# Designs tried in a protein design chat: VH-VL binders against q9umr5. Part 204

Target 1, 268 residues: q9umr5
Amino acid sequence: SYKPVIVVHGLFDSSYSFRHLLEYINETHPGTVVTVLDLFDGRESLRPLWEQVQGFREAVVPIMAKAPQGVHLICYSQGGLVCRALLSVMDDHNVDSFISLSSPQMGQYGDTDYLKWLFPTSMRSNLYRICYSPWGQEFSICNYWHDPHHDDLYLNASSFLALINGERDHPNATVWRKNFLRVGHLVLIGGPDDGVITPWQSSFFGFYDANETVLEMEEQLVYLRDSFGLKTLLARGAIVRCPMAGISHTAWHSNRTLYETCIEPWLS

## First folded at step 8 (VH-VL)

Design z50 (framework fv_nofazinlimab)
Fold by OpenDDE, second read of step 9:
Parts: sequence; C-alpha cells; structure tokens
Structure z50 (fold): chain C 268 residues (1-268), chain A 123 residues (1-123), chain B 112 residues (1-112)
Amino acid sequence: as target 1 above (268 residues)
Amino acid sequence: QVQLVQSGAEVKKPGSSVKVSCKASGGTFSDYAISWVRQAPGQGLEYLGYIIPIFGTANYNEKFKGRVTITADKSTSTAYMELSSLRSEDTAVYYCARTQYDLLTGYSDFDYWGQGTMVTVSS
Amino acid sequence: DVVMTQSPLSLPVTLGQPASISCRSSQSLVYSHGNTFLNWFQQRPGQSPRRLIYKVSNRDSGVPDRFSGSGSGTDFTLKISRVEAEDVGVYYCMQGTHWPYTFGQGTKLEIK
C-alpha cells in the first residue's frame, strides 16, 4: 500500500493543473490516494501565506490522521513555501517525503514576464517599496520577495520567508526547526530553464548575494547557521536535489520524465 | 490594435469534443489572461474559466470542471478551450476575452473580446 | 455563486429619453482591498459583448458620456442619459469580485 499523497498548488493555480500528475501517480502507483487541495485558487492565492498555511493545515490534518504510516507532500511553486511553513508549524505532522516542485524556497527576485504580469507598472528594482511596505505583506508574492539589495528591509519587513528561514529571530524558531526536521526527505526539484523562479537556484535554496551572484545552499547563512534545519537534514542524507533542464515552470507537474526521475522514487 | 480572432464554427455530435482557438494580436500575450464565456442562443452570458498563459494556470467555473480544458500556447499567442462530453445544452457561441490583472489593485479587465465561435451540438 | 439580478429584463425606451438598468448582487462586491469589480457590457445584435463600464463607474475608451455607472456594495445602476438608436441591444452586469465570475440575466433595450 502506498502512502497518501497531498498536493498543494501554486500562485494563481488550482487542482486542475495537476491532472497529468494524478494520471502518472495512478499509473505507476496504483491505489495511491491522491488529494489535490483546492484551496486559495486563482486570485485567492494572493492572500497572505500565513493565512494559506492555516487553511491548508486544516485540510491536511484530517488526511494525516487517517494515515498513521505517513503521507507525501507534493508542493508546486508558491505551494512549496506554504508546505515548508506548514511543516514548521505542525509539531505532529507525519510527512515522509516533502517534494518541493520548482518552489522559490529562498525567495523570489525575478524580472521576467512573470513579474511584469503581477506588477505591470513596477520593476523588480523598485518592488521593495511595495513588498516591504506596511500593506505589501498582505500579498503572498511579497511574503517571499527577497530583494538582495535591500536585505535590511527584507529581514525586518518580511513576515513570512524571513521567519520560516529563521533569518529573523522569533520565539518560535527553535520549535519550528524541530517540527520541520520531522520530515523524512526533502526533495528539491527545479531547473535552469524554469523561466519564472528567479533565480532558478532558489528552488534549491540558492540565492543572490548583494552583487546578484548566485550562491549555493551551502553558502547561505540559513544553512551555515542551520537556522531551520537544512544543515541537519543534509547531514543525515535527507535532502535530495533533482535539477532538470529543459522544463519550463508551467510544465513541472506535467512532464513524464521529470515525474519518473524526480517524483516517483519518493512516493513509496 | 488588440485583436482576438477565434476559430470557425463547429458542428459536433453529442459525446464528442470541441476545441476552439483564440489568437491574440496587437499586444503582449504573456501580460494578460484569456477568459472564456459562452452564450446559448437567445440566452445570457456564462463564464467558463480563464488561463494565465505566463503561469500556465487555469481556473474554471465548477459547473464545467471535468469537461472544460483551457490551454495556451505562448509561442503562437493562442488560447484554446476544449469542451468534452458535449451535450445539446452546450450549443452556444463561445467567446474568448482578454483580461488583465494588477496585483496592486486586483483589477480584472475584460477589455477585448473575440468575434465568437458558434458550436452546435446535434444528433 | 454570486447571483446577479438585473431589472428590468426588457426595457423599451423612446429615442432621446433616459434609461436606467439596475443590477443587484446577492453579496457585497467590495473586494478586500476596497475595489468593487462590477462591469457593464453592451451586446448589440449579432455582435460580441463590449465592455462599457468597469469598476462600477469607469467608462471604457470610446464609450459615450451618456453612459454612466454608479452604485456600491450590492446595488448598481447603469444609466443612459439620452438613448440613441445605436444603443439597442442587451446589457449585462458582471461581477469580478467572487469566483466564479457571474453575469446578470441581461436587459434588452429596444426602441419604442
């Protein structure tokens, strides 16, 4: 018997986006109970991520309760951050594999058509004025906006990413780290041809320094300080990195080769 | 000038599928979403769903979930609406419309419409 | 789903006279950030819908100033100060605040 799979969608997304993934899971792991959570769909995905975390928590708790042997999480794009936060706040989760599917785990600082769509009148260089304003953090995208040129604002104003990363001290940091470390495996998926996640290495906890040079996970302060458990997870062999080229952001959940290579092995 | 040009009229049998195309020109395809609305003969307008090409994400009216599939090809600036398991009640003019969203304002703009595609479902 | 109720459904009007169409929503159309996504569309015979008004009271480019939108919360009105022959068609209100987006039944404007 396969463990249940819970799927969390991304920004402006819905459960329908995962129809191919469901097909793949059904074909390769017949009998798997897959639940694609249809919460915060479409425009509602812009709501604060903590609100989303709460909503998704309410949905996953019953599923986890019925699966004492554990569950797998597949979390796409923005959903990957939601899931990471979820695992941080839940002291009793039973997640075996947390599959982060092209998620901006270390934040977003893109200047792409994606960004232009979200902010048609704004540029990435000025978005900090919006995202780190008193009202900016009411938008999910701003909750993980990570401006490398305004780190002070990020650290002080980010109400989500900076907290779950343990980059800003808070009373729950130790507990959240403990909770997150309950995960069996952290599977990080992404690639250079994503075109949305910027930098694409963010899916692997890489990110820009102040000169917009991309540093790897092991060079990040959150890793070096083990602020939320990355170093610990890596040390115990619990982190799996699965980069794949030739996949656009919109195809991560529908590519068969990607599924077989990066997702399927962790659904047992 | 922005234009949405839809594919031609379709005549389909019950139980079959239809795929209508909507080609956008005169603007940046990736900056907008494409919505689909239908209108049965002599009836009002009904919203089917939309796709955001840059995200590759679609949102559907629950009424049509499971039967409607909206896709987009950014390379050709074309959106598609496929409706399966066709019924006589699906006979309608299907419209695509351009919509824009601004994160700061949340505004959804339905400023341009296609010419419509008549889909007739009959035995 | 949010129900949009238009009245009247049929609107015969004498040329040069004013017309008014009401649209009522089953719940408030005020979004969390304060905007109200209420649109008015005109559909002339044999044509695609055309947006006239967006966000309750904003006229689209090219829309004559004889058209005006007003309202708040759940009650909205489209007014035509002086009806012209070209105004014949069906008018729809649409809410874009709550998913799924929904239209009113339509108001058929005809010349007496």
Scores: ipSAE 0.462, ipTM 0.795, lowest interface PAE 1.7, mean pLDDT 93
Fold by ESMFold2-Fast, scan of step 8:
Structure z50 (fold): chain C 268 residues (1-268), chain A 123 residues (1-123), chain B 112 residues (1-112)
Amino acid sequence: as target 1 above (268 residues)
Amino acid sequence: QVQLVQSGAEVKKPGSSVKVSCKASGGTFSDYAISWVRQAPGQGLEYLGYIIPIFGTANYNEKFKGRVTITADKSTSTAYMELSSLRSEDTAVYYCARTQYDLLTGYSDFDYWGQGTMVTVSS
Amino acid sequence: DVVMTQSPLSLPVTLGQPASISCRSSQSLVYSHGNTFLNWFQQRPGQSPRRLIYKVSNRDSGVPDRFSGSGSGTDFTLKISRVEAEDVGVYYCMQGTHWPYTFGQGTKLEIK
């Protein structure tokens, strides 16, 4: 029998976006119990990420409790950050594969059409004024806004990402690291044609330095310090990297080749 | 039912300004942006701009920039469109419409419309 | 600005027959994340516009399945499989990919 799969959606998203993913899982792993969580849908996805983590935590507890052999997580876009935090705050999770579909694991710094639409009088260079205020930190998008030109403000003001990445100290950091390290596999998926996640390498724990040059995961302080266990997981052989070109942001959960190559092998 | 209710018809002189209101009900205002579109008699649709009340941000079509201002009052769930320096060519029905802001899928505009407000500019 | 061109501008149709409206954009409507923001609206005489189709082919709730949208890139089509008397009105395509958002000039559907 196959382990249950829990799906966590992204920003302004809902369970209905995963229709194709569910079809693929049913075809290759018939009988798999797949639960797409209908929490923080649409506008509610803008709620602070810690609030979302608490709500999703309450929803996943009974699913995990009924599956002693473990569960798999498939977490899309912003949902991948929710799942990162879930794995850290839950003392008793039994997640085998954590599959992160194009999630901005090191943050977002993008001058995209979406950003221009939401903040038409602001450039990405000026969004730090909004996001790193107390008001801004009440919105999920600002919880993972990572301006490489104002890294001091990011480290001081980020109420979520800087803490979960261990970039700023937190009393619970040791426990969060211990909990996260219980994951069986960390499967990272993303690609250069995503068009939303900027830099796209954020899905693989790469990110901009102050000159907007991308430094990969192994050059990040969070990796070198092993702040939440990335170095330990890599040494254990538990990190899988699956980059794929030619896939736009809304297609990660509906591309059959992507599913067969990057997702299917990690569903047991 | 979710709905958008606009203020009544206005007759204005050239050079004056007009302010049209759009009151949202049924959860529309907190979940969405409000767009403004106009239609001159017997002609097509022309986009003016939008406001996202949750962020307090607005954007305008360059054709109207400097003359149009779109604002929102979150406490009354009401959006406003003010057009200044009115000309006879501004005679039109002005519509507000609901716009979904959606960072992952983009936007999906105009699923609900107000009833329209006729603004007549004549001397 | 993106120019949206509709054809025909006048569409007389016999009741029960199919109708087809074309919409062409002056540049690709594929957004940075891969979606295409092409909408179709219906405006009946004396009424506000009503959205029929969003993102090329998605039908709004309450819109009869007689209406369908298709297309990609720069070429789009709205089809009515069997025209009814209630379908009389002006149909507009609209692009939401490029700022400022623009509408086609409209197609007036009339019963013969």
Scores: ipSAE 0.124, ipTM 0.632, lowest interface PAE 5.3, mean pLDDT 89

Design z51 (framework fv_nofazinlimab)
Fold by ESMFold2-Fast, scan of step 8:
Structure z51 (fold): chain C 268 residues (1-268), chain A 123 residues (1-123), chain B 112 residues (1-112)
Amino acid sequence: as target 1 above (268 residues)
Amino acid sequence: QVQLVQSGAEVKKPGSSVKVSCKASGGTFSDYAISWVRQAPGQGLEYLGYIIPIFGTANYNEKFKGRVTITADKSTSTAYMELSSLRSEDTAVYYCARTQYDMLTGYSDFDYWGQGTMVTVSS
Amino acid sequence: DVVMTQSPLSLPVTLGQPASISCRSSQSLVYSHGNTFLNWFQQRPGQSPRRLIYKVSNRDSGVPDRFSGSGSGTDFTLKISRVEAEDVGVYYCMQGTHWPYTFGQGTKLEIK
């Protein structure tokens, strides 16, 4: 029998986004129990990420407890950051494959249409004034806003991403690292035509330096310091990179070729 | 269930201003964006702007040359549209409409509309 | 600004027959993330507009399945498979891809 699959959606999203993904899984792995978590849907996806992590944690505990053989996580966009934190805070998770679908793992710094809708008079260069305030940190989108020109403010003010990435020290860092390292496979998916995640390499732990030049995962301090286990996972052969061109942000969960190439092989 | 209730009809002189209200009920006001659309008698629909109460941000169609101001009062779950320097061609029914943040439907889904407020500009 | 052009302007239809309304945009409505923000609204006499279709082809809850939307890029169609008396009204397409958002001029559906 196949391991259960738990799906975590993204910003301004809901379970309905995954109907095609569920069809693909049913075709290739019939009998798989797939649970798409209907928590923090739509506007509620703007709630602070730590609040979302707590709610999703409560929902996944009984699912994991009923599946001693293990479970798989498929986490889309912002949901990939929720799953990163879940794997760190849960001292008893039994996740085999963590499949990250175009998630801003090193953060977001882009003038996307969503940013223009929410903050029409703000450019990406100005958003740090809002996001790195205590008020701004009460919104999920600001929890992973990573301005490469104000890295000192990001490190000091980020209540979520800087902590889970080990970029700022935290008393629980050692335990979070140990917990995260229990994952069987970290499957990273993303691509240059996403149109939302900026830089798109953030989905692969790459990110901008102060000159907006992208540095890949192996050049990041968090990797070099092995702050939460990326270097250890890579050495173990547990990191899978699956970039694909031609896929827009809202199509990662509904493209059959993407599913067959990047997701299907990791659903045991 | 969600309902948008607008203020009553107004008759204004050219050069004056009008402020129309839109009260939301049946849901959390801050969970939605509120858009404003107008319709001149016997004519089509024209978009004015929106407000996102949770962030206090608003955006306007440049066609109105800084004459439109959209505000929100979260304590009363009410959005306001103020139009200044009124002209006879501003005579129209003004509608508020709810816009969800759902990326699947887009920002301008307009799933619920107010009943409309007739604003007549005449000398 | 993006110009939305509807055809026909007036659509007299016999009860039970199909009806079709065209909407063309002056620019592609595909957003940077791949979605197409095209909506269809119905306005019955004396009433506020009511959304029928969002994102080209998605029907709102409570909208009869005789209504369907299709199209891509710049060319879109609203179809009513079997017109009923309650369908009388003006139909508008609307784009939400490009700022400012714009509506078609409207198509008046009347029963013959």
Scores: ipSAE 0.154, ipTM 0.653, lowest interface PAE 5.2, mean pLDDT 89
Fold by OpenDDE, second read of step 9:
Structure z51 (fold): chain C 268 residues (1-268), chain A 123 residues (1-123), chain B 112 residues (1-112)
Amino acid sequence: as target 1 above (268 residues)
Amino acid sequence: QVQLVQSGAEVKKPGSSVKVSCKASGGTFSDYAISWVRQAPGQGLEYLGYIIPIFGTANYNEKFKGRVTITADKSTSTAYMELSSLRSEDTAVYYCARTQYDMLTGYSDFDYWGQGTMVTVSS
Amino acid sequence: DVVMTQSPLSLPVTLGQPASISCRSSQSLVYSHGNTFLNWFQQRPGQSPRRLIYKVSNRDSGVPDRFSGSGSGTDFTLKISRVEAEDVGVYYCMQGTHWPYTFGQGTKLEIK
């Protein structure tokens, strides 16, 4: 019997986006109970990520309770951040594989067509004015906006990413780290041709420094300080990095090769 | 019952500016974008641009070369379209429309329209 | 810019008979995720445009089922199964896939 799979969608997504993934799972792991959580779909995905975390928590708790042997999480794009936070706040989760599917785990600082229509002028250089404003953090996208040129604003105003990363001190940091470390495997998936996640290395906890030089996970302070457990996970062989080229952002959940290479091995 | 109510007709001289308002009611202003479309007499529809009031960000059709400015006041649920350096060719009925948006595509649904504002540019 | 070409531009129809309007885009309107953002609008004489169809084939609320949209890629069609007097007006297709959004020339539907 295969462990249940829980799927969390990304920004402006719905369960429909994962129809191919469901097909792949059914074909390769017949009998697997797959639940695509149809919460915060479409525009509702703009709601604060903590609100989403709470909603998804309520949905996954019953599923986990019925699966004492554990479950797998497949979390796409923004959903990957939701899931990471979920695993941080849940002291009793039983997630075996956490599959982060092209998620901006270290944040977003992009100037792509994907977001450009929302911020057609000076998005990269000026979005901090919106996202780090008193009202900006009411939007999910701002919850993981990570401006490397305004680190002080990020650290002080980010009500989500900075906290789950342990970059800003908070009373729950130790507990969240403990909870997150309950995960069996952290599978990080992404690639250079994504076109949305910026930098694409964010899916692997890489990110820009103050000069917009991309640093790897092992060079990040969150890793060096093991603020939420990355260093610990890596040390015990629990982190899997699966980069793949030639895949656009909207195709990560529908690419058969990607599924077979990066997802399927962790659904046992 | 969502309604978009636009300001009254305008008569302007060439080279001047016009500012048309569009007040939304019956829905949540911040949940939608406002698009502006114009229609010259006896002609088709032309897209001018849109604003996302909640962010205050606007995008424009480059055809207008910076002559169009779209703004919004969330407190009054009102969007504005200002067109400067008016020309006779700018004579048209200007429409605002409520549009749904998503970050994935930038696509906007035009589910509700204002009644239109006639702007006449003549010497 | 994406050019939307409608045909015919003039459509005289006998009451009770079907009508069909074609809309062709200069490039594919299919987005990378598979959605196609093609709308149809109706503009009755002296009125504001009204959206009839969104995303190729979805009818707006209150739109009679005698209206239907179809198509894919670059070719789209609006059909009226039985034309009624109230259907008189100009119909526009619009693409919302590529910036800037663009409209067709319009098709004027008249009763013979």
Scores: ipSAE 0.060, ipTM 0.644, lowest interface PAE 3.6, mean pLDDT 92

Design z52 (framework fv_nofazinlimab)
Fold by ESMFold2-Fast, scan of step 8:
Structure z52 (fold): chain C 268 residues (1-268), chain A 123 residues (1-123), chain B 112 residues (1-112)
Amino acid sequence: as target 1 above (268 residues)
Amino acid sequence: QVQLVQSGAEVKKPGSSVKVSCKASGGTFSDYAISWVRQAPGQGLEYLGYIIPIFGTANYNEKFKGRVTITADKSTSTAYMELSSLRSEDTAVYYCARTQYDIFTGYSDFDYWGQGTMVTVSS
Amino acid sequence: DVVMTQSPLSLPVTLGQPASISCRSSQSLVYSHGNTFLNWFQQRPGQSPRRLIYKVSNRDSGVPDRFSGSGSGTDFTLKISRVEAEDVGVYYCMQGTHWPYTFGQGTKLEIK
């Protein structure tokens, strides 16, 4: 039998977005129990990420408990950050494959039209003034806003991403790292035509330096220090990188070629 | 059932200001944005701007910038559109409409409209 | 601003016959994340506009299946398979992809 699959959606998303993904899984792995977690929809996706992590944690506990052989996570966009935190805060998770679909793992520094809609007079260069305030940190999008020109403010003010990436000290960091390292495979998916995740290499733990030049995962301090286990996972052969061109942000979960190439091989 | 109820008709003199209200009920006011659209007699629809009550942020069509102000009062679940320096061409029915800041689904974009408020500008 | 052009502007139709309204945008309405924000509204005399279709082809609950939307990029169509008397009114397309949001000039559907 196949391990159960848990799907965690992204910002402003719904379970309906995954109908094609469920069809693909049913075709290649018939009998797989797939649960799409329908929590924090619409405006609720703007709630602080730690609040979302708590809610999703409560939903995944009984699913994991019923599957002693393990489960797989497929986590889309912002949902990939929720899953990062789940793997760290859960002392007893039994996740085999964590499949991250175009998630801003090192943060976001780009103006998408929804940010302009929410903050119409703001530019990406000045959004740090809002996001790195206590008020701003009550919104999920600000929890992973990573301004490379104000990295000191990001490190000090981020209540979520800087902590789960081990970029700022936290009392639980050692336990979080130990828990995360239990994952069987970290499958990273993303691409240059996404159009939302900026830089797109954030999906692969790459990110801008102060000159907005992208540095890949192996050049990041979090990797070099092995802050939450990326270097250890890579040494174990547990990190899979699957970049694909030609896929826009809302199409990662509905492209058959992407599914067959990047997802299907990791659903045991 | 979501409802948007607007204030009554107004007759204003050129150069004055008008403030139209839109009271939301049946849903959580902070879950949605409110847009304003107008329609001159016998003419088509023209977009004015929106407000996102949760952030207090508003954006305006450049054509009306400097004359239109959109605000929200979360305690009364009411959005307001104020238009100043009124001219005869501002005579129109003004509508509020629910919009969603969810740009990925579009499910709630302009799905509920107020009944409209006639604003007549005459000397 | 994105210009939305509808044709025809006047559409006299015999009851039970099909009707078709075209909407053309001056720029592609495909958003960076892949979705196309093209809506269709119906406005009956003396009433507020009512949304029929969102995201090109998605019908609202309560909208009869004789209404359908199609299209891509810059060219969109609203079709009514069998016009009923209650369908009389003005139909507008609207784009929500580019700021500011803009409407077509409207198509008046009348029974012959």
Scores: ipSAE 0.040, ipTM 0.588, lowest interface PAE 6.6, mean pLDDT 89

Design z53 (framework fv_nofazinlimab)
Fold by ESMFold2-Fast, scan of step 8:
Structure z53 (fold): chain C 268 residues (1-268), chain A 123 residues (1-123), chain B 112 residues (1-112)
Amino acid sequence: as target 1 above (268 residues)
Amino acid sequence: QVQLVQSGAEVKKPGSSVKVSCKASGGTFSDYAISWVRQAPGQGLEYLGYIIPIFGTANYNEKFKGRVTITADKSTSTAYMELSSLRSEDTAVYYCARTQYDIMTGYSDFDYWGQGTMVTVSS
Amino acid sequence: DVVMTQSPLSLPVTLGQPASISCRSSQSLVYSHGNTFLNWFQQRPGQSPRRLIYKVSNRDSGVPDRFSGSGSGTDFTLKISRVEAEDVGVYYCMQGTHWPYTFGQGTKLEIK
């Protein structure tokens, strides 16, 4: 009776991380078919995001086909960007709730432990030198690197995020916007104590300006221009914002209070 | 000066594996990508894959996925290309080549090449 | 895969005369910053390839100015204004914009 739930993991992650989430769903919505996609696990999560989108698309098509009443997506961290692109490229998706769980929807500009592992000699101020090359764009983390001090390089070189956000023109933009607008609810979750997603407001389509002052979603050009449908979705009442303090990046999928407050109400 | 020095010629039986090395000198090993390209006798150039040492991972041409593995050892500034399940059509000179990918100083595909390693596959 | 097509494949040239090689790509090679990753390589007999031109028209350090590259989008040309004996070899165009990176078939330049 409950719509199926599809879960997409994040960077250096796997289906294993979602055991608590599955427990919570089973307790509140017994009988729900939950599929945690076991693709691009561990180091394979570094593959280009467009490659990941293709693989995840092939996995979700049969699940959506079996569920004429619709499905829900729960997409964690980097996985939220994969899901953004899936909703745009799929002409026939039937997603009701897209639950974005601490995902850098406007990009990432911050030093984190896993980013330091990848670039031990680079600070956030220097990473643009590598990420905005064609070689850097062959790696997922660089596909959503958004340096606010080199926005011209980001706009011109980003092969993924700038395109799905409509920040740079693309021949498919009109179709991608139409497809994305078919989503029932866009549920945005994140918080100030995440410690990884920088700025944390990126999970709510906020981001740094050139002075590193965070501008919220309604002040972004992508919102004001309605580039991929955010303004239309908000006017429709389809955007839900659920910020929560006290949750670190690796705990979003294992916090019961978070689940009950921000996720459970959007699973039908 | 930048120099890429490859290991010596190899003669292999069909079904075996070969591992070719490429040692870099000059410049910072982590500041560039190392690509592998092959050339069959009297034929053109074919791209196998690359490794970007700072990411610690490699990308392969689909034609060779499952048979080729490219690795790097930062402590010795050496990249390796291993090709398994060798067939006679794998007989070729194998080259390593460097790409700089720094956007501020410019980036340049294949600015330096190794001397090549002849791999002969015969029964 | 992006197909790179060179013409001619065989180019006999009289010493001191100009030579021209064409390279066509099956897709646009424009990537970022207005950059187009189209490269030209020279392979002299018995030697490793050597890069002559990068990003369509930029000559490598030490490459004589008689070599020039031009083009845009899908149509590119390598020109040698005055062929010298040391220019004998095979010339390859190569695209670095789309994965996997691909080479043209090669053009063999010979002195008549």
Scores: ipSAE 0.043, ipTM 0.561, lowest interface PAE 6.3, mean pLDDT 88

Design z54 (framework fv_nofazinlimab)
Fold by ESMFold2-Fast, scan of step 8:
Structure z54 (fold): chain C 268 residues (1-268), chain A 123 residues (1-123), chain B 112 residues (1-112)
Amino acid sequence: as target 1 above (268 residues)
Amino acid sequence: QVQLVQSGAEVKKPGSSVKVSCKASGGTFSDYAISWVRQAPGQGLEYLGYIIPIFGTANYNEKFKGRVTITADKSTSTAYMELSSLRSEDTAVYYCARTQYDIWTGYSDFDYWGQGTMVTVSS
Amino acid sequence: DVVMTQSPLSLPVTLGQPASISCRSSQSLVYSHGNTFLNWFQQRPGQSPRRLIYKVSNRDSGVPDRFSGSGSGTDFTLKISRVEAEDVGVYYCMQGTHWPYTFGQGTKLEIK
């Protein structure tokens, strides 16, 4: 009776990270068919996001086809960007709730332990030199690197995020917007204690301006222009914002209170 | 310099579990993925899985899923590999090895290895 | 899984002569950003493996220049220009391009 749930993991992640989430869903919605997609695991999660989108698309098509009543997506961290693109490129998706768990929807600009591991000799202020090269764009993290001090380079070089957010023109933009707007609910989850996603408000379509002041979604040009449908979805009552303090980046999929407050209500 | 130092040899009964440690010294533990590889006596190398300590993320070779668990304790710079439901064919030397990513050089797969831990499964 | 096939499996050589080991993969090892993650390891008797070559042709620090790696796609070679006594051991190729990572069967290098 419950719609199937499809789970998409994040950077350097795999299906085993979601065992607690599966337990919570089984407790509150027994009988739900949950598929955690075991693609682009671990190091493979560094592959270009458009490559990941194509692979995940092939995996979700048969699941959606077998569920005419619709499906729900739960997409964690980098996986939330994969799901954003899936909803745009699929002409026939039947997603009801798209639940985005601490995903950098407007991009990443932060010098965290994660970033230092991948780029040990680079500061966040210098990463634009690597990421906005053709070589850098072959890595998933660079596909959503958004340096607010080099916005011209971001707009010209980003092969993924600038296109999917409608920040740069693309021939498919009108179709992508139409497809994305078919989603039933966009559930945005994130919080100030995440420690990885920088700024944390990126999970809610907020982001830095050129002075590193965070502007919320309604002040973003992509919202004001309704580039991919955020303004339309908000007017429709389809956007849910669920911020929660006290949760670190690796705990979003394993915190019971978070699940009960932000996820459970959207799993029909 | 980077060193990986493993725990000592173990003798286990069939059906039990074993937990092997790998302590990293030199460099920053969180900057690496730690992989586990085994070698049965007189045989070749077989990959078990890895952990990326900064995310707590582990991934396993399908052949070992359900029996192997890889964990890390950042406070002691130690990675652990636990293998359950032991059988005689699990008798092998178990190695930990480091994998590092660098944007300029790409992957540095298995550039440093531990000394190995002999696990013998015998009734 | 990607199958890595080495030949020969046993390689008896005379001191000072060249030696060559072949490694073939069942799938292309070229990663999406153009790098090829093909590594060569040496394991001396009773010791842990030691990496000699990474990304097809790059020697690790401290590895003598008599060792060289070459190849592309699915076909790779490790060459030793002049075999020395210390080179005795088992040599493994390994791919890190496709999950799960896999090793060749090993080639045992022996002095005749």
Scores: ipSAE 0.008, ipTM 0.476, lowest interface PAE 8.4, mean pLDDT 88

